VH-VL binders against Large ribosomal subunit protein eL28 (rpl28). Designs and how they scored, part 38

Target 1, 132 residues: Large ribosomal subunit protein eL28 (rpl28), of Dictyostelium discoideum (Social amoeba) (q9gs21)
Amino acid sequence: MSQDLVWSIIKKNNAFLKSSHGLTLSAEPGNLRNKNSLKYSGLARRTTIDVAAVNGKVVVSSKIVKKAAFPAQSKKTTTFSTVNTRKTARFVKTLATQYAPELRAAALGRLHRVQSALRSAKKAAARKAKKN
Short names: E, the ipSAE of ESMFold2; O, the ipSAE of OpenDDE; V2, 0.75 times the mean of E and O plus 0.25 times the DockQ between their complexes.

## First folded at step 19 (VH-VL; framework fv_ecleralimab)

Design T81 (from T69 with heavy chain M107F; at its last look DockQ between E and O 0.27; V2 from the best seeds 0.00; counts 0 for: pae E 5.8 > 2)
Fold by ESMFold2, look of step 19:
Structure T81 (fold): chain C 132 residues (1-132), chain A 120 residues (1-120), chain B 107 residues (1-107)
Amino acid sequence: as target 1 above (132 residues)
Amino acid sequence: EVQLVESGGGLVKPGGSLRLSCAASGFTFSNAWMHWVRQAPGKGLEWVGYIKSKTDGGTTEYAAPVKGRFTISRDDSKNTLYLQMNSLKTEDTAVYYCARDDWGFAFDYWGQGTLVTVSS
Amino acid sequence: SYELTQPLSVSVALGQTARITCSGDNIGKYSVHWYQQKPGQAPVLVIYDNSKRPSGIPERFSGSNSGNTATLTISRAQAGDEADYYCQVWDYSYDYVFGGGTKLTVL
């Protein structure tokens, strides 16, 4: 199966995956709604975890954002092929448990949805290829 | 069968340099994060650093004692991991292992190790 | 950095149960991995993610992790279990951290 074909189908479904991104932000501890509250919090760390489909692959990312005095620009990302489903699930579970435990269920739910979307795109591409 | 084979160890003077290699087979090397872990004679295991897969940006991280002196690199066309060690100190004397990340922050496969001795 | 403390040595009678501890502040929030290293050999992963066994590891190896202590348990200890054992975690700030190791002696 062509990865370009799989990617084009995933791009059409990407709006669904993007709309789930806000769940991570709303569940993050210390993610206050306005800038003035954060300014009075002093030196605070905000952490995020995200799971998305990028170029036909599962991308898991996390970052630490520190405000007040110093910018934070580093993040950790890992890209998985769709065949590595068990390893991907273990990675997401371990990362969320240790890094952002309140996001664990949401992160694993996102992973399931992303993996399901990628499987559906591959099935659709395989059916189209056989028909031609 | 996954196999990792280190080479390039030997005797070197303090302040010298040495380059280690780790030949990989039995898995898709280009998709893996690869690590160096060392063990001084009679001592415990110490993480040295890693390099991410190229698709994850190919970036490296290092333990504090080696940061700035050691450089991890990879050549995916040769399935080979490298450790360039500069400004070597006697405390760098150890067996150096390469190891594969199992995507759960564990090391599921290890090489046999190569001995580096830093002594005048 | 995050510290993992193991006893230097543990002894067990042949056929009995060995328990090797790994202590750390709130280690129960971590995924703990365990390695066996026999003399002159590379380490071998025997437990991952607190309690899971890789393929080929006998079920008499088990693990647990809660509070401030993770434990590797080896039931029905055999002479071939004599080795050094290391616990390990990943920490976001300090990356990969090993315990100091425990020498298991089977009497």
Scores: ipSAE 0.071, ipTM 0.688, lowest interface PAE 5.8, mean pLDDT 80
Fold by OpenDDE, look of step 19:
Structure T81 (fold): chain C 132 residues (1-132), chain A 120 residues (1-120), chain B 107 residues (1-107)
Amino acid sequence: as target 1 above (132 residues)
Amino acid sequence: EVQLVESGGGLVKPGGSLRLSCAASGFTFSNAWMHWVRQAPGKGLEWVGYIKSKTDGGTTEYAAPVKGRFTISRDDSKNTLYLQMNSLKTEDTAVYYCARDDWGFAFDYWGQGTLVTVSS
Amino acid sequence: SYELTQPLSVSVALGQTARITCSGDNIGKYSVHWYQQKPGQAPVLVIYDNSKRPSGIPERFSGSNSGNTATLTISRAQAGDEADYYCQVWDYSYDYVFGGGTKLTVL
């Protein structure tokens, strides 16, 4: 099934749609900008990139539909600490460039936000520990 | 100064096993992705596999020709990388290099290598 | 599998410019790295990320990557530049891939 066909089916009817201030947003996994569009749809796209914070680490997940020789969708997850931000960024950039160049900016943006949030959380936890 | 020193190479029979070591110094080993690359005599470079840092999950990946036979591990307390080679084949004969990946999926430092010869 | 193709050998006169190519499908989408290997020695990274030089590598070494071909350029070739040169990429699906290597001879 083509991504266009899938999108035509789910664009108005999926569990991740949220309405806010007259805009329709999406909280679906793989949606790097929370926009309800085919470009950012984690559900409809053949190739997706997701960046999330899990247990204090950066987790990059991708769904890649390999060409004719490997019709199976492969999901791959890669974990990074916050210690080597350069390598993580390079990984995301490289991944996007290879398989989803249109998502490169969005993916890097999400990465930055995730890393920032993780740093903040770590600081907060450290402060709490000192008070106890 | 970054240094990588391989050891453990030698002569082994087909079907045998060998364990290589790579001693690292001059950098924070525990944060580094470490690789093994081999080179058969008179041939080109061939990637063998890698191990990520513990903080990055410590996962391993292997080239198809060695998958299921070779195992990469690390001891961060000893700054040492290992390559356990089982079920060795004649085509595994090569100089084995350990290398550091710190430049965006490039190998910025290499050891001098250790020779593994698989022969009957 | 992703494959990188290099010429087996390239010759350059002393003081002239050598160009070593590395070909791959849409290689321009990749970051290409180059290694120099002299006889009996370990490889040395000379170019990374298509065109960046590690510390200690002379400015005579440069790299470019576009389309289906990456190129290592060695200007003002010296006798000491005689070596094998390997291109390398990382592919998300195919992992780390080396070219077959090119023997550079300085005449």
Scores: ipSAE 0.728, ipTM 0.903, lowest interface PAE 0.8, mean pLDDT 92
ESMFold2 (binder alone), look of step 19: mean pLDDT 94; pTM 0.955

Design T82 (from T69 with light chain K29R; at its last look DockQ between E and O 0.58; V2 from the best seeds 0.00; counts 0 for: pae E 2.3 > 2)
Fold by ESMFold2, look of step 19:
Structure T82 (fold): chain C 132 residues (1-132), chain A 120 residues (1-120), chain B 107 residues (1-107)
Amino acid sequence: as target 1 above (132 residues)
Amino acid sequence: EVQLVESGGGLVKPGGSLRLSCAASGFTFSNAWMHWVRQAPGKGLEWVGYIKSKTDGGTTEYAAPVKGRFTISRDDSKNTLYLQMNSLKTEDTAVYYCARDDWGFAMDYWGQGTLVTVSS
Amino acid sequence: SYELTQPLSVSVALGQTARITCSGDNIGRYSVHWYQQKPGQAPVLVIYDNSKRPSGIPERFSGSNSGNTATLTISRAQAGDEADYYCQVWDYSYDYVFGGGTKLTVL
């Protein structure tokens, strides 16, 4: 199989998924009912969870504020391959349950969409390779 | 059958270095996250650190007492986990176990351990 | 750092029920795992995810977790259950944390 073709499909999908699914979730409800709530979200230093596709892998990023660490020290990024779907889901569920239970459903939904898009990109690459 | 066999333990003076190995078999080592856990004589279990699979980024995490002195690495072609221990102290004296991380963030398989003694 | 506290020792009469506690702030939000370590041996996973048993672990071993306390319960204690028992969690910020261990003595 052509590695350039595979990487081209994965890179395009990664860029799109990152731009579409990289939005940071916060522990507080926000812009839904009050613009002023969004204005102050950065000052509240809330727990955040971000799930995105990068280089054909799932990347989970978060900031944990209630641990009293410096923000840069508490900011963590964790990468999972698409083979580890069960462990990735457990990681996101566990992180949210421990530190941001109100974000759990949204974070898992975003993870599902990212994983589905990565799976679809791999299927498309496999179909093109089979034709060659 | 999952097997984990540690080796490389021995007597070393404070300030010295030692490299431990953990030979793995009976599972797909390249997909597994792996741990080192130690136990001082007559004391409890103490987590040392882990390494992710290379496909999950290959990054490491360490307990505070060993950060900057210990390095965990892996060679997937040899199914082998390593612990490089530098600047050893007497409080590093322990049996060192390797263990496999499971799906649920427990340690489901352990080796029998190798003894490291740091003494002048 | 997240801390797990266990009693240093627990005694149980042969055939009776032993309870080993693991205390932590809001530990009910964690998945608690339990290990048995017999003298001179490596630890063995006996309970995972609060209450689940790995294959080969007798049903006499059970676990629970709520509030600030997780408990390992060993019913119909046997001489072979005499061992050290450790609880463990994974915390996103502090990674892997073990309790201090509890020596179970079967009388």
Scores: ipSAE 0.473, ipTM 0.765, lowest interface PAE 2.3, mean pLDDT 83
Fold by OpenDDE, look of step 19:
Structure T82 (fold): chain C 132 residues (1-132), chain A 120 residues (1-120), chain B 107 residues (1-107)
Amino acid sequence: as target 1 above (132 residues)
Amino acid sequence: EVQLVESGGGLVKPGGSLRLSCAASGFTFSNAWMHWVRQAPGKGLEWVGYIKSKTDGGTTEYAAPVKGRFTISRDDSKNTLYLQMNSLKTEDTAVYYCARDDWGFAMDYWGQGTLVTVSS
Amino acid sequence: SYELTQPLSVSVALGQTARITCSGDNIGRYSVHWYQQKPGQAPVLVIYDNSKRPSGIPERFSGSNSGNTATLTISRAQAGDEADYYCQVWDYSYDYVFGGGTKLTVL
């Protein structure tokens, strides 16, 4: 099934849609900007990139559908610490450039936000530990 | 100064096993992704596999020709990278290099290599 | 598998410019790295990320990447530049891939 066809079906009716201030947003996994559009749809796109915080680490998930050699969806998950931000950024950039260049900026933006959140959480935890 | 020193190479029979070591110094080894790359006599470079840092999950990946036979591991307390080679074949004959990946999926430092010869 | 193709050999006169190509499908979407290997020595990274030079690598070494071809350029070739040169990429699906290598001869 083509991504366009899938999008035509789910764009107005899926569990991740949220209304806010007259805008329709999406909380679906793989949606790097929370926009209800085919470009950012984690559900409809054949190729997706997601960046999340899991257990204090950065997790990059990707789904890539290759036309010729591997018709099967290949989902990969890669974990990074917050220590080497450059390598993580390079990974995300490289991945996006190879398979979804249109998502490169969004993916890097999400990465930055995730890394920032993780740093903040770590600081907060450290403060709490000192008080106890 | 970054240094990588391979050891453990030698002569082994087909079907045999060998364990290579790579001693690292001059950098924070525990944070580094490490690779094994081999080069058959008179041939080009061939990627063997890599191991991520523990903080990045410590996962490994292998080239198809060695998958299931070779295992990469590391001991961060000893700053040492390992390559366990089982079920060795004649085509595994090569100089084996350890290399550091610190430049975004490039190997920026290499050891001098250790020769593995698989022969009957 | 993703494949990188290099010419087997390239010759350059002393003081002239050498160009070594590395071809791959849509290689312009990849970050290409280059290694120099002299006889009996370990490889040395000379270019990374298409065009960046590690510390200690002369400015004579440069790289470019577009379309289906990456190129390592060595200007003002010196006798010491005679070596094998390998291109390398990382592919999400195929991991790390090296080209077949090119022997550069300085005449």
Scores: ipSAE 0.685, ipTM 0.895, lowest interface PAE 0.8, mean pLDDT 92
ESMFold2 (binder alone), look of step 19: mean pLDDT 93; pTM 0.953

## First folded at step 20 (VH-VL; framework fv_ecleralimab)

Design T83 (from T80 with light chain S31M; at its last look DockQ between E and O 0.50; V2 from the best seeds 0.00; counts 0 for: pae E 4.9 > 2)
Fold by OpenDDE, look of step 20:
Structure T83 (fold): chain C 132 residues (1-132), chain A 120 residues (1-120), chain B 107 residues (1-107)
Amino acid sequence: as target 1 above (132 residues)
Amino acid sequence: EVQLVESGGGLVKPGGSLRLSCAASGFTFSNAWMHWVRQAPGKGLEWVGYIKSQTDGGTTEYAAPVKGRFTISRDDSKNTLYLQMNSLKTEDTAVYYCARDDWGFAMDYWGQGTLVTVSS
Amino acid sequence: SYELTQPLSVSVALGQTARITCSGDNIGKYMVHWYQQKPGQAPVLVIYDNSKRPSGIPERFSGSNSGNTATLTISRAQAGDEADYYCQVWDYSYDYVFGGGTKLTVL
């Protein structure tokens, strides 16, 4: 099934749609911008990149569909600590550049937000620990 | 200065086992992804496998020819990378290099290698 | 499996420019890395991410990548440049892949 066909079916009806101030947003996995569009749809796209915070770490998940020479879909998840932000950024950048260049900016943006959130959470936890 | 020194190579019979070590210095070993790459005599470079840093999950991947027979591990307290080779075959004969992957996709520093010869 | 193809050998006159190619299906989409290996020595990274040079690598070494071919260019070839050169990529599905290597002879 083509991604266009899938999108035509789910664009108005899926469990991840949220309405906010007249806008339709999406909370679906793989949606780097939370926009209800084919470009950012984690459900409809053949190739997806997701960046999330899980248990204090950065998790990059990807579904990659290669062209004619490699028809098989590959799904992989890579976990990174927050101690090496450069390596994580390089990974996301390279991954997107090779397989989904249209998602590169969005993926890096998400990464930055996730890393920032994780740092803030760690600081908050450290403060609580000192208080007790 | 970054240094990698392989050891443990030698002569072994087919079906035998051997454990290689790679001693690392000059960088924060615990943060580095590490690779094993081998080179048969007079042949090209062949990737064997890698291990990620413990903080990045410590996961491993292997080339198809060695999968199920070889195991990569690390001891960060000793700054040492290991390659456990079981069920060795004659085609496993090669110089084995350890290499650092600081970038995540390329090997920027290599050891001088250790020779493994599998022969009857 | 993803495959990289290199010529077996390339010759260059002293002071001239050598070009070593690495071919692969849509290799232009990948980040290509290059290694130099002199006889009896370990490989040395000379180019990474298609065109970037590690510290200590002379500016004579450059790289490009487009379409189905990556190229390592060595300008003003010196006797010391005689070595085997390997291209390498990371593939999401197939992990790390090396080319077959090219022997560069400086005449």
Scores: ipSAE 0.643, ipTM 0.889, lowest interface PAE 1.1, mean pLDDT 92
Fold by ESMFold2, look of step 20:
Structure T83 (fold): chain C 132 residues (1-132), chain A 120 residues (1-120), chain B 107 residues (1-107)
Amino acid sequence: as target 1 above (132 residues)
Amino acid sequence: EVQLVESGGGLVKPGGSLRLSCAASGFTFSNAWMHWVRQAPGKGLEWVGYIKSQTDGGTTEYAAPVKGRFTISRDDSKNTLYLQMNSLKTEDTAVYYCARDDWGFAMDYWGQGTLVTVSS
Amino acid sequence: SYELTQPLSVSVALGQTARITCSGDNIGKYMVHWYQQKPGQAPVLVIYDNSKRPSGIPERFSGSNSGNTATLTISRAQAGDEADYYCQVWDYSYDYVFGGGTKLTVL
């Protein structure tokens, strides 16, 4: 499946992008594609990568599960401002490549849509401020 | 051009404390993640920790040997990175470098380093 | 913690090709970066993202990474290439891991 097709499917079926009108929203936990499969579900035992907009910033969350370990999994988050788009993309690509390559395309697609929504919200805020 | 200048190194007894500074210029310091890396005499490079830009939350991560003893901070108004070192051990003897993250988790610019010697 | 292993030293005749290896479990999944350090000087980034050169690094420096081994290659070795070379990766634990370093001697 092409990156453009994946992004189109996510956009059409994910209300987060439609409803973000300058408000802070969170992406679906552990479901980076609208396939609703166990691969993308974010269930507690599976490795997950989530990307969301929170308070005007990009938040990447992940839970890494290693088969050799019996101990509980840990969840980590990393926050990026919108000025760091290149670093954010390299972070998501590197993380997915190392720990969940099957999620890489979906995670980068969601990152692109979150970044696009944040750019649109900034433009809308700038037009409102100019009218004042 | 990008410039990083460390200072504050010196001789300190075990259990003592020392603060290092790194003066930065030639780039937008407030948007950069910054690292400390050390090198014991005659040994290899060892990552110490980093601090995110304040715009990315200003949080820190540390290598295990220094966690709980070292604190990285920054003052964006002074373009300065700091390393506070407490409970120093002889194993902490090294040249300490500051370095800029290259937006890809490499370190593209390094300072000249400052020597810290921990000895009785 | 993730471990990287480099040979302690490598020798190369002037004008010949030097290869410096960096070994790690599944290192091919990582983005590998390489630094040159001359005596009394700070490290300098010479290769990033496995194979890319920063501005000002001559084309005779190249890199590759697959399987369990990343390699820095220096063709047409010059006396000025004599230095210590370090590989480095980032691991998910926000841990920046360096190899032990390799001393390159140009004969």
Scores: ipSAE 0.178, ipTM 0.702, lowest interface PAE 4.9, mean pLDDT 81
ESMFold2 (binder alone), look of step 20: mean pLDDT 93; pTM 0.949

Design T84 (from T83 with light chain Y94H; at its last look DockQ between E and O 0.39; V2 from the best seeds 0.00; counts 0 for: pae E 4.9 > 2)
Fold by OpenDDE, look of step 20:
Structure T84 (fold): chain C 132 residues (1-132), chain A 120 residues (1-120), chain B 107 residues (1-107)
Amino acid sequence: as target 1 above (132 residues)
Amino acid sequence: EVQLVESGGGLVKPGGSLRLSCAASGFTFSNAWMHWVRQAPGKGLEWVGYIKSQTDGGTTEYAAPVKGRFTISRDDSKNTLYLQMNSLKTEDTAVYYCARDDWGFAMDYWGQGTLVTVSS
Amino acid sequence: SYELTQPLSVSVALGQTARITCSGDNIGKYMVHWYQQKPGQAPVLVIYDNSKRPSGIPERFSGSNSGNTATLTISRAQAGDEADYYCQVWDYSHDYVFGGGTKLTVL
């Protein structure tokens, strides 16, 4: 099934759609910008990249289809600590450049936000620990 | 200065086992992804596998020819990388290099290698 | 499996420019790395990410990548440049892949 066909089916009706101030957003996995569009759809796209915070770490997930005639490969996940942000950025950049260049900016943007959130959470936890 | 020194190579019979070591110095070993790469006599470079840093999950991946037979591990307290080779075959005969992957996708420093010979 | 193809050998006259190619399916989409290996020595990274040089590598070494071919260029070839050269990529599905290597002879 083509990504266009899938999109035509799910664009108006899926479990991840959110309405806010007249806008339709998406909370679906793999949607790097939370926009309800084919470009950022984690469900419809044949190739997807996701960046998330899980258990205090950065998790990069991807599904990559190299050739249209072949089915999508299994989802792969790579985990990074927050210790080496440069390495994580390089991974995401390289991944996107090789397999989904149109998602590179969005993926790096998400990474930055995730890393920032993780740093903030770590600081908050440290403060709580000192008070106890 | 970054240094990698392999050891443990030698002669072994088919079906035998051997454990290689790679001693690292001159960098924060615990943060580095590490690779094993081998080179058969007179042949090209062949990737064997890698291990990520512990902070990045410490996961491993292997080339198809060695998968299920070889195991990569690390001891960060000793700055040492290991390659456990089981069920060795004659085609496993090679110089085995350890290499650092500081960039995530390229090996920027290599050891001098250790020779493993599998022969009857 | 993803494959990289290199010529077996390339010759260059002293002071001239050598070009070593690495071919692969849509290799232009990949980040290509290059290694130099002299006889009896370990490989040395000379180019990474298609065209970047590690510290200590002379400016005579350059790299490019487009379409189905990556190229390592060695300008003003010196006797010391005689070595085997390997290209390498990372493939998300196929892990790390080396080319077959090219022997560069400086005449």
Scores: ipSAE 0.587, ipTM 0.875, lowest interface PAE 1.2, mean pLDDT 92
Fold by ESMFold2, look of step 20:
Parts: structure tokens; sequence; C-alpha cells
Structure T84 (fold): chain C 132 residues (1-132), chain A 120 residues (1-120), chain B 107 residues (1-107)
């Protein structure tokens, strides 16, 4: 089996996983239910947490609004392989508990869905490689 | 079995430089965030800095007293963490530990430390 | 930067319960970790995420965290528990912060 075929399968799976990027979660009152989120999004700043699959890995992104003066480029990202799912869950739990506790359950649920999607994509790529 | 072994400590004069190493085994070093923590004789623990895994960008963060003087690096092919210390001061005298971050923002495994003494 | 305050020393009679406090502004929103350090040895993680024990840590070690105070509790204190104890948090803005340490003496 040619390396080009293997990489085409992986690229297709990665593109799907990239397009499955999660929506940003907000810790502001009212945005938790997503009521009036567009109407009030410019009135108050908010802490956000995003969990998504990028290039076959789990990427956790956050924007932390902790003080009245916001630092420039406050968004931070952390990338995890799929080999230690317990430690990835602990990272997301800790980040959410400290800076967005109202979003903790949603962030962990999204992580579970992202990890499941990555496992499924890896299994599908492995099966196709064995057939070829 | 996780093992961390520091080396490279010793006597150095103020203004000098020293490089510490931490040899890691028993875990996938390339996936781990790694820390340096120091302890002056008879004093408490003081965080020095950390380096993220290469997959997380390999970026570093430092405590204010060492920022600009210390550099943390890693060589994943050798499972080794480094601390380059420049412009050393007598206040830098301490036992230096390397430690593994457990991705829960705790340090679950520590080396036995290496002593750095900065004295004229 | 964020600060954690611990008492310098705590004494406990053998077999009794020791409580070591770690104070910080709104520490109850943090995940607090605790380390034991015996003389001449490296620190050992004894409690993580406020109240969880790593494998190999006796059940008599427990932790709690609410309001402005986190507490490490050691029930049925043994001579081998005599050590320095440090609390630690991750502060996303200020990275990793240790408390000043508490010397536990078992009488």
Amino acid sequence: as target 1 above (132 residues)
Amino acid sequence: EVQLVESGGGLVKPGGSLRLSCAASGFTFSNAWMHWVRQAPGKGLEWVGYIKSQTDGGTTEYAAPVKGRFTISRDDSKNTLYLQMNSLKTEDTAVYYCARDDWGFAMDYWGQGTLVTVSS
Amino acid sequence: SYELTQPLSVSVALGQTARITCSGDNIGKYMVHWYQQKPGQAPVLVIYDNSKRPSGIPERFSGSNSGNTATLTISRAQAGDEADYYCQVWDYSHDYVFGGGTKLTVL
C-alpha cells in the first residue's frame, strides 16, 4: 500500500475532525442556555472553553477574562494525543472548574464526544490500510 | 516505574553559568510537561518554570526571579530535560528538582534533586 | 501573583488527627494539591484535586477545600507522618504556586 493512499485516508479523516470543531462555551449568565447570546454578546466579556479535534489530536482552547484589563491575545491552547484520555479529561475538568465551573459538564461531554470520534476515525483508517 | 535523575549541580561563582540535566524513564517523556522546582537550604519549595510537551508547542514559562536568566529545554530523543542557568546569583543557591506534570496541574513524580551552590 | 499561606508548624499527638491549613483568596475555586517532604528527600504527592489520593497513599490522608481555606487532614497520625507539607495550586494567570510549608511534628 502506497504512503499516498494512507495519507489520503488520514487527510479525509482529519478534515472531518477539523470540521467537527466544537462551539465556544460561555461562562456568562444567560449564555449558558444560549438565550439572547447574539443580542448580548457585545455587552459583556466572557470566559470561553473550546474542545475540538485538530489533525487527529484533542485541542483545548480557552479565553480567560479574569481582570478588568484584558491582556492582548489572551487565548491559550493545549494539544493532547489520544494515548492518555484520563489525563486529558483531568486537564479539561481543572480548567473549567477554576475558570468556568458552569461549563464543566458541557466541556467534559464535548471532550468525550471528540475522543470517541478520534477513536472511530483511527479504527476506520486502520481497517482500510489492512484491506489494501 | 517513573524515574527522574538530576545531574550537573555544583559550585559556581556569582555571574557564572551552569547547565542541569534531568534523565527521565518509565513514561512517555515526549507527552509530558516538565517542571523545575528549587528549594534553598532550610526554605520552602519555589517553582522555577516549566516546558510543555513538543505536541503542545514546546513553550516555556518562568517564575519572575529567573525570567531572562534561565532557559528550560528538552531533548525528546534522549528523554532529557535541561535547565540552563546564566548570570547566577547567591540567591540561586538551592537544591533543584525536576518534576513531571500529571496534566492535572500537580507534580506527581520528582527527582532527588541536585545541589547548586553560588558562592564567591 | 496569587499567594498561599500555611502555618509554620503544627503539632499532633501520636494517634490523633492533624489538620494543616492552606489559605488563599477564594481558594475554594482552585484544585489544591498537597506534598509531603521528609528531611533530605524529594517531595511526594499525597493529595491532588483537593481530596483525591494517589495510589499508595493511606486512606487516613484526606483533603478538603472550600471558601478561603483548604485543609489536609491526617487521621491516626504516625511517627512516619512527621514531615514538611506544602499546598500548591495552578493559577492560570500566574502558573504554579506553592504555600510556604508547614512542619508537622508528631509527639
Scores: ipSAE 0.212, ipTM 0.709, lowest interface PAE 4.9, mean pLDDT 81
ESMFold2 (binder alone), look of step 20: mean pLDDT 93; pTM 0.952

